VHH binders against Glutaminase (glsA). Designs and how they scored, part 6

Target 1, 327 residues: Glutaminase (glsA), of Synechocystis sp. (p73903)
Amino acid sequence: MGIGVNSDPKVVHHQSIPKPNAMAIANYRAITTKQWQTWVEAARLQALNGKLPQYIPQLSLVDPGNFALDIGDQNGIIYEAGDTDLTFSLMSVVKPFLWLYILHHRGWQWAEQKVGDRPSHLPFNSVEQLEQDGGYPRNTMVNSGAICLAGHIPGATIEQRCENFLTWLNHTAQCQLWLDQELLASVHSLPNPRNLAIAHLLAAKGYVEDATLALETYNQLCCLSGCLKDLFKLGLMLQCPQPPLQPDTTARVKATMAKAGLYEMSEAFFRRTGFICKSGVSGLILACLPAPSPTIFACYSPPLNEEGNPVAPLALLEFLAEFTSRN

## First folded at step 1 (VHH)

Design u06 (framework vhh_7uia_1)
Fold by ESMFold2-Fast, scan of step 1:
Structure u06 (fold): chain B 327 residues (1-327), chain A 121 residues (1-121)
Amino acid sequence: as target 1 above (327 residues)
Amino acid sequence: QLQLVETGGGLVKPGGSLRLSCVVSGFTFSTYAMAWVRQAPGKELEWVSSIYGSGGSTYYEDSVKGRFTISTDNAKNTLYLQMSSLKPEDTAVYYCARSPEWLGYRAFDYWGQGTQVTVSS
């Protein structure tokens, strides 16, 4: 039925919930440059009320006025704004690509033994959620799921595992991501006992073999960095996969993003807009937009809202959803 | 308005004890973790301890484990750090910090002003 289907027994069917069907009506190339400029200006103003994340010192020191936007498809860029030479870490935006890597190399039947694909009912209490689920991660977009999957990347060392993943991702997406060693040192400057507890619970319950190896591999993957062009190419890989990458594999990744890519707002936002998104704490949203031509939205703006989603990228997606729903 | 106010710091001899308190206003602990973070003169911020408001799960830096105890009084919106067997190395400004779930429970969106703890003879 698809990724927008609500099968939650706690939620009754309600006829006033809008269907995600924007693919039939949206033509983003018809949007004028003046309309884009107006939306970008409004979104950037909204970001002035956001805050920088404090858990990674390097991320707390970026210019909150930084902004970069690409919207495009397989035929090229539809609209571009801001400073496209800015570099940033993927953070949680790496999670869909880690999921893609595991599905591509191991398949779903193996993967479902290690991680679920259900929405999280407690997205902000990941360790408590994992405890309630007996150590089985709810989905691949929460920290427990990503740490679990990172534990199953092949390699003798943390560094070899990260390099195997990075080499595959750069080759497959035709991008030039790198491991930001300075950012990794910044991550290690403040220990993370929550993720450590998650990793140890996964090991205690048999979902990973080595808690430290899984966690430290995950930390390195979150520190993979690039520019707007790289982020856009990652989106193209999800929307327009090329052999040997299978469309069914990217479809499963996008299904999980629709359920869990924007924390607790994920399913509601997808049902209302048809937009499939993943946010990252560095200020990123990568989105797969429904349209006659599969469309990618890649946006960087560091200030975050109370939920942890980037203010300006989310505001732009809201403007697009409103425009699309009226046409 | 959201505020975090630390008290209880002071001068103490090695081996002594202090209890730090952090009174919060403008939110409740139920959806947040709370943390103590310290900074010694000329050093980086060092995370000390965290507690989940919802489950009461506690976590400690290895150097303080067994000596420090973090706790909350949810009815009073107050976070505590009970410090015992204090060492000169524990000398620092101690900050109360709020950690919303979406940042992870050691990532912080609001900080108090800090309270000075000095351990010396």
Scores: ipSAE 0.000, ipTM 0.124, lowest interface PAE 18.4, mean pLDDT 82

Design u07 (framework vhh_7uia_1)
Fold by ESMFold2-Fast, scan of step 1:
Structure u07 (fold): chain B 327 residues (1-327), chain A 120 residues (1-120)
Amino acid sequence: as target 1 above (327 residues)
Amino acid sequence: QLQLVETGGGLVKPGGSLRLSCVVSGFTFDDYAMAWVRQAPGKELEWVSSISWNSGSIYYEDSVKGRFTISTDNAKNTLYLQMSSLKPEDTAVYYCAKDKYRSGYVFDYWGQGTQVTVSS
């Protein structure tokens, strides 16, 4: 009998760091400015080991030294560093908010018919995983789940679907996201045969009605762009939801992020640190941190590691996890 | 309607082995993640291990890795914790628990607990 194999190599490499249920809750406001500066400098140096994504031409052209960080809570910013005027695309960071949109408007009973809520041990764009699952996406943080959900946003056109989602998200989070048309053209400039195969498999198995509408809506959502302040406000919406958004709905979204928000490392990282994260290939990590006051970590640094997670933001989260390791 | 029934606790000598069982009724394992959580005398709750049936993912607390094995028998609807090379610090009440969102941070159903005592 063999169900006992953990395929995530990060579990082995991070065994000694406390799990969420045993972790001391940190007071992030007690961290000195000098300590933050030291961690930021160390994280930015580690980013030299990263690489820019090459499969989206516009993302390959950004300055790899770009950096922006906000850590804060509902009472305001705790620490801020880098160039906070930089703009970036959400890419996969849009996926938790697409999930939130669907749960808010359609509820879990409907949503569970279209998408699962389970970790994937294969890459985020795996056609093979979707085939093994009979066209039923593993979770909303892999491409198949997000493409599936994008196919169910209401609207007569791809553009109207994107606009309906964007209007809701900007209003609910009180942010000013916009569709980067040049980035969208860049995404369209190179074929993505894996996402195309995913969309067609979803349609063939009846999970979406129109493969093209689902895929192209998803592409537009990934190209929604903003600045650090917008990313921070998206995090506030998850950590400190306001009516009509229900806390149980945001809790379900955060649960999926804990399982799948950092690709293959998600469950191991969450179990070790208590940090609930979502990364995007543009260089973003948005994280929900445990604290007496629910804390948001929003960080932009373009260089990625081998798994596709941003190097500097991940290094900063590791420093914070070590800081919270108190007996 | 959901019920968790634990068995298998007891007294064992250091270096010994013990198998905990949790019979689950009211749902199947592929619907939810299951965990073992322990509480040593005078200490807070400590997560031991989790199994996500559908994904096949298994995680262990560092101090039990290589000594404890979590497993399921779907035909019997039973969760197991095989404990080997037991140490005095493994002495605790062990709970079978359901993860509400399959997230590892909210546990909404608990067994009654089973006492494991490791002493010479």
Scores: ipSAE 0.000, ipTM 0.238, lowest interface PAE 14.1, mean pLDDT 83

Design u08 (framework vhh_7uia_1)
Fold by ESMFold2-Fast, scan of step 1:
Structure u08 (fold): chain B 327 residues (1-327), chain A 122 residues (1-122)
Amino acid sequence: as target 1 above (327 residues)
Amino acid sequence: QLQLVETGGGLVKPGGSLRLSCVVSGFTFSSYEMAWVRQAPGKELEWVSSISSSGSTIYYEDSVKGRFTISTDNAKNTLYLQMSSLKPEDTAVYYCARDYYKSSGYWPFDYWGQGTQVTVSS
């Protein structure tokens, strides 16, 4: 047979494992407006094959044709498309910022006692994974990790905890997020037995003190809402942190996003593209892109694929990755 | 804000030597894997070398192995690239780059300097 590339054997021994060949880093500013328009049109067409989430009623009723995109860096927007006035909930996109909040206020030595940093072998809301791990959450991007951390936000009430987090996040990122009370009511209108089981298991194993307080705080954080400009600023905060926020803290958050930010596809996608992503079931992808200037990709499109990742934002990242590999 | 500032570039003849330095501020230098990446005119970015956060694990691109040496001075928050036996093919803008804490060397870099020009010409 003997098919394939580089059939010749390697005969040299190594004292260290070589790093892979140079990673392609795109000059995003060289991409033409015509190329961006072509990719946006193709991505929006592909989104017609996606589905709206049915387990949160308010999200199931959104216009599946909604779309908004910003790509840019600290010097400004490189490209913008769609309806930038649209508002949306962060959902799971809040998880990196909850992790950042806890690391900033409590430090890593405390945090590692409550949550791990390993990839998950099962879905993001798996009770079975948490049981196998003895109640210790696998990482901060799965529901168990985020619910655990939400249980440790300071405050006398669920509302005060959410407000303390929201005030800190708005101030630090210079954005204007708000709690969507109607969405929160929608979240409460249908049972979520998996998250409830997760919260109770965390409490039973001693990782949180109050299962209800942890879960309800987490629910409120997921319902924090904003517009495309807010999402972009959140990304800029991760890429270009300002004092008193420590750069090693944002680097740890981004490392966890690379491992677990797109559910089961996270490591494979990151290894292939170099893109650090976090998705949310409202239709969001926030991504940190490798470049000489730290680049942010912020995109909203409600239809999701079978894994629960937004179809159009993911398609756009695939087009960018192909462009980067060619140029 | 994070800053990585490269210096030490310039014009050098083939066979010559040059030492690049990258002064780091705004983060704990000893907590990150650091790297040198270069871009020749009209070409793709090419990874040159990496050093672990402890300084104990070092990697080189095959084309520079035996000619270039990467090192750190944690007390000065400085990353170095000692270049010897320089070739015209080494002509490029050289970037200092930061990698993730606890990354296994397959992950992309998350922060870069502005670059320093190295020109090898006879």
Scores: ipSAE 0.000, ipTM 0.144, lowest interface PAE 19.0, mean pLDDT 82

Design u09 (framework vhh_7uia_1)
Fold by ESMFold2-Fast, scan of step 1:
Structure u09 (fold): chain B 327 residues (1-327), chain A 122 residues (1-122)
Amino acid sequence: as target 1 above (327 residues)
Amino acid sequence: QLQLVETGGGLVKPGGSLRLSCVVSGFTFSRYWMAWVRQAPGKELEWVSSISGSGGSTYYEDSVKGRFTISTDNAKNTLYLQMSSLKPEDTAVYYCATEGLYDSSGFYLDYWGQGTQVTVSS
């Protein structure tokens, strides 16, 4: 018996996979409140080493001490800390859900004509990588892939395209995301020559029909905003998909996140921890943690490290990885 | 409460047979591709077999083809691995897991059971 390669969404190889002890398989409910408090305090102190993004003015003006954390599963919240009423934009955290939308509505055979599923070795906004690949985006977690997919959301106008996506996402995840118009104006206030070059290259090579439409749709999706509860529900949608979402579709999204969700550190971090993550420049990490009960980690802290990943959420994930490897 | 619980492991002589069971709770079993994977002492984790949620498609690692049979009972939310003609080389902890794709060069496992020990010795 052979396995289908091109049209089969499932491909199995005789490759070594990470050992269970290299992945988080522990029961997170066994962690004490005192241990959580110690890790949160240490992570928030590490955030002092981070910096706010300067290339989006509204994000450069937030309180760097802002913090919110939920860790939980389908049975409820395991631990919660910080100010859960804070609102934030998804930014790059929208990319997995844009990928999910396209896979759900158009399928993989259509999607593979527009975007790949391989890791990128250059920064998430690299026009150089896209040039080397002839205009074909490496994966959906880099800007070129997301801009490409945003260009293919159905709708007669940018507004209708964004509304179609937002309505689907809110309904499917049972959350209440909204478009932050002030943040969108902030995004428009400074030039972004790299994303503009990416959009034009995609159009020149035939991967999108309209560079301006694709880029502006992408900009609006990145400015979708919510609170910690919304972010947690998005994680539940990935970890515990309900009809009409198929588990093979969410598995493909998570596979791309494992390769590219934390920029240059993605694959190494996943192989070491088993944690599947996506970060956003507003200070978000959304993570899917392997466990007998699928666990969601949703964390907000604005200061970023040199790679653009949030300092405090990443520190918390490192504490969790060390704890689970010892237990 | 998505949970996978393996049973059926034990000590068996070469040439013997064992049936492993994995009871699944907390999700719609028939929608997931399921896998058996094993880890022998001092070795890497090795994929053994996979089955579609419908039970209609099965795949096996070459060294177990013809000796092992993967199957499901969707009414009982249970995955099985029938092992025959067991060899000392089959000695390992066997895990039940939901199957995912890492990329075109490999795969990953999403949700794991606790494992069950199979020991083949004379």
Scores: ipSAE 0.000, ipTM 0.174, lowest interface PAE 15.2, mean pLDDT 81

Design u10 (framework vhh_7uia_1)
Fold by ESMFold2-Fast, scan of step 1:
Structure u10 (fold): chain B 327 residues (1-327), chain A 121 residues (1-121)
Amino acid sequence: as target 1 above (327 residues)
Amino acid sequence: QLQLVETGGGLVKPGGSLRLSCVVSGFTFSDYYMAWVRQAPGKELEWVSSISSSGSYTYYEDSVKGRFTISTDNAKNTLYLQMSSLKPEDTAVYYCARGQFPGYEWSMDVWGQGTQVTVSS
C-alpha cells in the first residue's frame, strides 16, 4: 500500500487488522515499572547478539552495553531507563528532519521534482537502484534521497549549510544538538565509494548542482549529536508540531518514515504494529506510537542486527506491539 | 465524547452518484488526517481517501481517482465524500475515520459506525 498522493493500496491477506468497533486503545501509562524493567533486561540481553558498525571507526569503538530509553508524550516522560547522559550521533535519524526542513522551506511541489516517496527493495546505499531510476532517488530515507536534499540546503559553504540546518532544528525542536567534529574526522578517515558514486550520479543527472557540496553537507548532518532528551524533543516536534511548522508537513514526513524508516522491514513492521520509526547506525530508534496522546519512543543501544537496525530498541518495540495486541 | 456520524449511504444504480457526510463532535480537524475507509462483503478494510487538516492535501486509492472527491467544511466539522460513476465493486460499508496520515487503514484511531453503499441494478 502506498502513502503518497498517487497511493496504490493492495489487498492484505493478513486477517489480524482490527475492525473499527474492536480497536483497543494502548495505554502506555498502565504498564507497570516491573514490566518495563523485564522488557529492558530482555532487550539488553538480545543486544549481545548484535554487532557494531565497522565502516565508521569511532562508532566501532563504542561500548556495546550502552543503553538509554525514554517513552513519553507532551505531558512528560512515562518511563525512563539507562544512562540518559550518554551522547550519540543521529546518523540516519537526521533524514526525517532534513526532509521536514526541505518540505517546510520549499514545499512538496518543488521536492517531488528531486526525490520520490516509494520504498526501495535494494540496500539503503544502493548505487544500482539509483542507476535503474535514472538518478531520481526512491525516497528521502535512503542515502541517495538524503544526499540529494542536503545538496539543496541554502548556504555558501558546507559549514554554513550545516549551521543553517542545525540552527533551524535546535530552535524548532527546542533541543541542543551540536556537530561532532571528531566523529566527522572519523567519517572522513575511510573512503565511502558508494556514497561518492551516488553523489556524482545525482550531479550527472541534474538532481544536485555540486556532488561534493551535497555529499559533504550530508556527512556533517549525519554527525549532528545529542543526548536522549534531544532525541525525545525531535520526536515531540514530529508528533506535536507548533506554528510555523505545519501538521501536514510532519504528517508527510511520518508517512515516509512508515514506508522506509527501518530499511527493508519498514512497511511490514508499520502494517503489523502501527509504529512509525527511523533507525540510525549509531544505535538509535526514534518512533511515533499510536495512542490517544501522541507518544514518542526514543532509544539508544549501539549493537545492530543484520539489516542495520538497533537490536535492543527494536526488541522493545516488539514487546510493546505484542502487549498492545494482547490487551 | 469523540463521535463520528456518517450519513448519505443507500442503494444506487451503476453509473450513479452519492454524497457521504461525516459530522464530527468532541474534536476539530486540527493535527489529523480525516479518511474514508470501506469494507466490502467478505473482504478486508480498504483505505479509500484522506484529506489533511488544512484541506490542502488530498489522497486517493487508484481505483477511485477521478470518480471520488474528498472535502471538508471546517466551520461545520464535516467531512464529505462525493462519489460518481459508481460501480458494483464500490459496494461496501463506508467508515469515516481520524488518523495521523493517509494510505493506511490501521493508522486510524477514531471511527464512525459506517454507512452502507450498495451499487446494484
Scores: ipSAE 0.005, ipTM 0.364, lowest interface PAE 9.7, mean pLDDT 84

Design u11 (framework vhh_7uia_1)
Fold by ESMFold2-Fast, scan of step 1:
Structure u11 (fold): chain B 327 residues (1-327), chain A 122 residues (1-122)
Amino acid sequence: as target 1 above (327 residues)
Amino acid sequence: QLQLVETGGGLVKPGGSLRLSCVVSGFTFSSYSMAWVRQAPGKELEWVSSISTGGGSTYYEDSVKGRFTISTDNAKNTLYLQMSSLKPEDTAVYYCAKLHYGDYRWGNFDYWGQGTQVTVSS
């Protein structure tokens, strides 16, 4: 009678990278500067219809006309546009790198005990999904998965945990990310009852030891900030990992991004385009693009659509997908 | 050195009022969220109320909502707790706490003051 407990379907995970239904393979270096400029102008116009996030006060006050784009590969930048000196917070774009950190240091067999690798059909901050799953997070790209993983970063304090993660990430990616203390204060200025409920449910079900440590570490990681060059280098780390990072580890991170990196649209978008993406509420999309040379798309534009994805970066990816499907 | 000094406790009858004060030194008060936490005789520490950085948001334990008000005076580096309609179950040592990373229930409390005793009895 108790044997039925060992066959719970919630434990079944699909770890393989999804196969795209239509694969856009393109030489992005063949795209003309005039074509890029046309797409950038169209995308920036579409962004005027987007909205800034209101639940983080500092992010609600940025210039909605801000824009920065890098597309490139291991051989360098293919195209660059906008104001590359702008700084921004990673927000949810930190989640793939938190996943990478945990996989690199703890391995998949340990990680599988704490977090799943399945797409979610509910919003990224859904308490209801976590309750239905018995406190076991659906994947690492939803808030419950990231909060869970943040609870397992080593360190005696929240500050030490954040510092350990930041030091590793900056060294490994060769970037210069920093903790934005003003943004962290802004995050703390308004309640987030859904994330609080998530953290307590994870602790109650035994997936983290301390709800407060997990949630507050996660909050600090979301407030890690940088510039366009830093975001591009993070993408290079995913596409072109260097020892001691293993290619199979970055492949697993990208597989989760394909399933869940753009909220509810993730798997459908990946199956149509082959583009592996992660968005953040500050206005970021970081994408890994299929090409003869692994290509990185790093874009910043604060206005968001109704799903919470940045309008201009997503429009640019749609233009690229349409172009590459014809070439 | 960082220091939190609570005052304003005392003996009060049920239905009475008290105002607790916490004078903060050693850090920039307005840059941090602050909390009041209490410990009743023979009980564990219980979070009472928090106030966010800049004083824009306030949070209360359910049993004190509508009876207690948390506030700050940034010019005086002072946190206050105005307590009204006091009940015997409010009897506790009240501590001022600095929140490092949260302004909400179950936030991380870095530093605690010495505490001030509140006794509600007839």
Scores: ipSAE 0.000, ipTM 0.111, lowest interface PAE 20.5, mean pLDDT 82

Design u12 (framework vhh_7uia_1)
Fold by ESMFold2-Fast, scan of step 1:
Structure u12 (fold): chain B 327 residues (1-327), chain A 123 residues (1-123)
Amino acid sequence: as target 1 above (327 residues)
Amino acid sequence: QLQLVETGGGLVKPGGSLRLSCVVSGFTFSGYAMAWVRQAPGKELEWVSSIRGSGGSTYYEDSVKGRFTISTDNAKNTLYLQMSSLKPEDTAVYYCARDEYWSGTYEGPFDYWGQGTQVTVSS
C-alpha cells in the first residue's frame, strides 16, 4: 500500500541538511538556578527596547514589565520565574492548535486541499502572498492559513464553532482556557483591512464558503486566554501527546511551526537553534525543545521586536541555544 | 541513554543489493520520524529516505525511488534500508538519524545520529 506516499508528495522538500547541535544530548535540568536567573535578568532588560502592539487597543495598555516563564517536561517544571498568575491571550499561538484540531478531525489528505505547508518570506498577514498563490494559503501559521482552517471548524454558528474548538482543546490539553470577551470587543473596535481582504480572497477562490464566518471564528480563537500553566500544558500536548491524539499528527504541527512559527525569521532561527517555536502578539512564545526528555518553553513578556516577536522570550531562547551549543 | 548503531555496509558491485540496519536504544519509534542520510566523499549531506513513527508513511529522494525501501521492526528496535540496483553514485557513508518532525522535511534538525556505515559501489 503506497497510499501514504501519494497523499503528501507536494510538501516534501529535498535539500542539504544541517547536522544536529549539542542540544540533542542537552539536559536542561543540569542548568543551575543562578544561570537561569542571570539569563532572565538580561532578557527582561532587553525587553525595555521593545514596543507594545498598537493595532489591538487592549494589548497596547498592558504593563510592559509583565513576565512569566516555565521550562519543563513531562516530569515537571525545570525552572520557573516571574508572575505565573498573569493572564494573556493566545493570539497567533492558537494557530498550531487550530492546525492540530483540523488534522485530528479531518486528516492530512483533506487538509492539503485547503492549505499548504511551505514557508513564507512575506509578512504573516500578506494579502499579496495569498494573491500570488491563487488563494491557496502558504501554511497554517500565517493568517490566511489560520483564517481558512477556522472557516472549516464544524458548527452551525460562530459561537458553536468556537465552543467546539475550545471544549476540545481544554479537554485534550487538560487546561482551562476561556474566551476573553473584552479583548474580542477590543479587536472589533479597529478594522483589520488585511485580514478582511484575506478572508474575501479565500472565499472568492473557493477555499472557504463564508468569508465573514471564517474571519470572525478566527478572531474569537485568537482571543482565547489563559495563564502560564495553560500555555505549558498546550506545549506538553504537542511534545507528549496522549491517545486519541496521535504522535504523527503533533509531529506535522511541529514541522509547520519550525518553518513558519516565528514569522519571517522561523526557518533561519530553527536551522540555527533546533527550537520549534510559535509566537503571539500578546507577548507569548511557546517552544518545543529537542532533548532526551521532550522539553517545553512557555514564556510571556509583552514587548515585541520589529518582526512582532516577543523580545525577552526570544532573548532567553538565544541564551539557551548559545549555552547548549557550547556544552 | 539514546544510541543509534548502524551496520550492514560494505563493498558491492553495480546492480547489487545491501541491507543497512540501525539498532536504536533509549526510545521507541512511536512519536518520531526516522531517516537515512548519506554523505559521499567531499560532498554535503543528502537526505535519502524517511519513515514516520512505527511504520507509517515513507518518503524517498527522487534518485532512490523504486530502488530503496525503508522499514522498521518495532520488536527489534531496528530501522532498515533495503538497497537494490545499486549505482556507483550511491557510494557514501550512510547515517541513521532521528527526526521528531514530519517525514521528508529539510527544516527538521535530526536530533540524534549514528556513527555511520560505509557503502562502496565499485566494479
Scores: ipSAE 0.000, ipTM 0.183, lowest interface PAE 14.9, mean pLDDT 83

Design u13 (framework vhh_7uia_1)
Fold by ESMFold2-Fast, scan of step 1:
Structure u13 (fold): chain B 327 residues (1-327), chain A 126 residues (1-126)
Amino acid sequence: as target 1 above (327 residues)
Amino acid sequence: QLQLVETGGGLVKPGGSLRLSCVVSGFTFSSYAMAWVRQAPGKELEWVSSISGSGGSTYYEDSVKGRFTISTDNAKNTLYLQMSSLKPEDTAVYYCAKDQGYSEYRLWGPYGMDVWGQGTQVTVSS
C-alpha cells in the first residue's frame, strides 16, 4: 500500500561508494580542525553572493556576516565555529517539529486525513498546487501543510496554541525557545496574500475550522527563536528521541524532510548525499547526517540563494558530501 | 538510540553456508523495509536483498537469487540473511541497513538508508 512512486528492487543497483578510509570519515570526529576551518572559510565567502529576504523587514536588517555552526552527536560537539550566542528565528525549521507534535499527540491515522506526504515540484507557498489537490496539502513541509497542522494545535486562543506547542517543544528538547514579538510584528507589517489564500482555501475545503486562527498560529510558530545550542538540541530530539517520543514517529518526520525539506531540491539532494535537511528563511539549515552515531548539523548564516536556501550552510553540506564521496 | 548490530560473519569455504543476523533496537521493526548491502574490497556498494516491513515481499540481486534468503523474526527484532552455496565473489563486508521510508522500498545504497550497522566480514576462500 504505498502512496506515490516506488522503485523496483529487482532492478540492478549500482551505487557510488566511499573509498576504503570512509569508515573513519563516517565518524566525523576523524575530520581535522584545519579541514573544518578551510570549509567554513570557503562557505562564508560563498555567502557574499547571497541575499537577505526582503519580504520580512526584520530579517532584511540582520548582519549578513553572522555565522554559527555545530556538528555533533549524542556524545557531544564534534566541531563548533562562529558566534554561538547569536539568536535567530526558526521560520520554516519549525515545520518538522509541528509535524512531530501532531504525530505524537494525534497519531498518523488522524494526521493523514489532513495532510499528504508527497513531494512538490512547485514553490513552498503555491496556491495552484493546493487548488489542484482539492485543498489537501501535498506535505507538511510546504506552507499549506504547516498552516493546516497549526490550525489543529489545541488552545482557546492563538496565543495559548503557540504556548502549548512552545512549552511541549522546550520541555521535550530541553531547549529555551521564545516567541520573538518584534519579528512577529515585522511579519504582520507586509501583506502575504499567498499564505492568506492558502488558509482560506483550507477552511473552504474543510481541512481547518478557522483560516485566521490557523494562519496566525502558524505565523507565531515561525517566529519562535533561539540560539545554536537550542537548534542542536532540536536535532538531537529528531536523531536520538527519548521516551515518550517514539523512534518511529521521529523517523516519519525525517522521511518527510528528505522529500521536501529544501524546497524543490530536497529529494535530489537527499538521494545524492543521504543528508536529511530542513532550511529556514532566517538563514538556518538543520540536518540529520548518516553515520554510525546519529549526527546533527546545525548552521546559521543569513544570506540565501535563488531557491531561498542559506548559502553557507548548504555549501558546508556540499563540502561534506564531496569529501565523504572522495574518501 | 537506533542501532543495528550484525553478527554471523566469518571465513567459509566455497559451497559453504553462513547465517548473518542483525539485531535491531530503538524502532518498530515491521514499520520499515530492511536491506542487506555488501561491499567487496575496492568495489562499489552492492544491494544484496530487501524485505518489506510486513515481511510479505522479498527481493534479491540476480547473482544471489536462489542461494540467499532474507527473513525477519519480529518477536526477536532480528533480520537474517541465510547464505548458501557461497562463492569467492561473495567475499565482502555485509551491512544491515534500514530504509528511511514507510513504503515497501525506497532508494537503495548509502544515500537512501538512514541507519546502518557496523558491518560483518564474510570471506569465501580455500
Scores: ipSAE 0.000, ipTM 0.248, lowest interface PAE 15.5, mean pLDDT 82

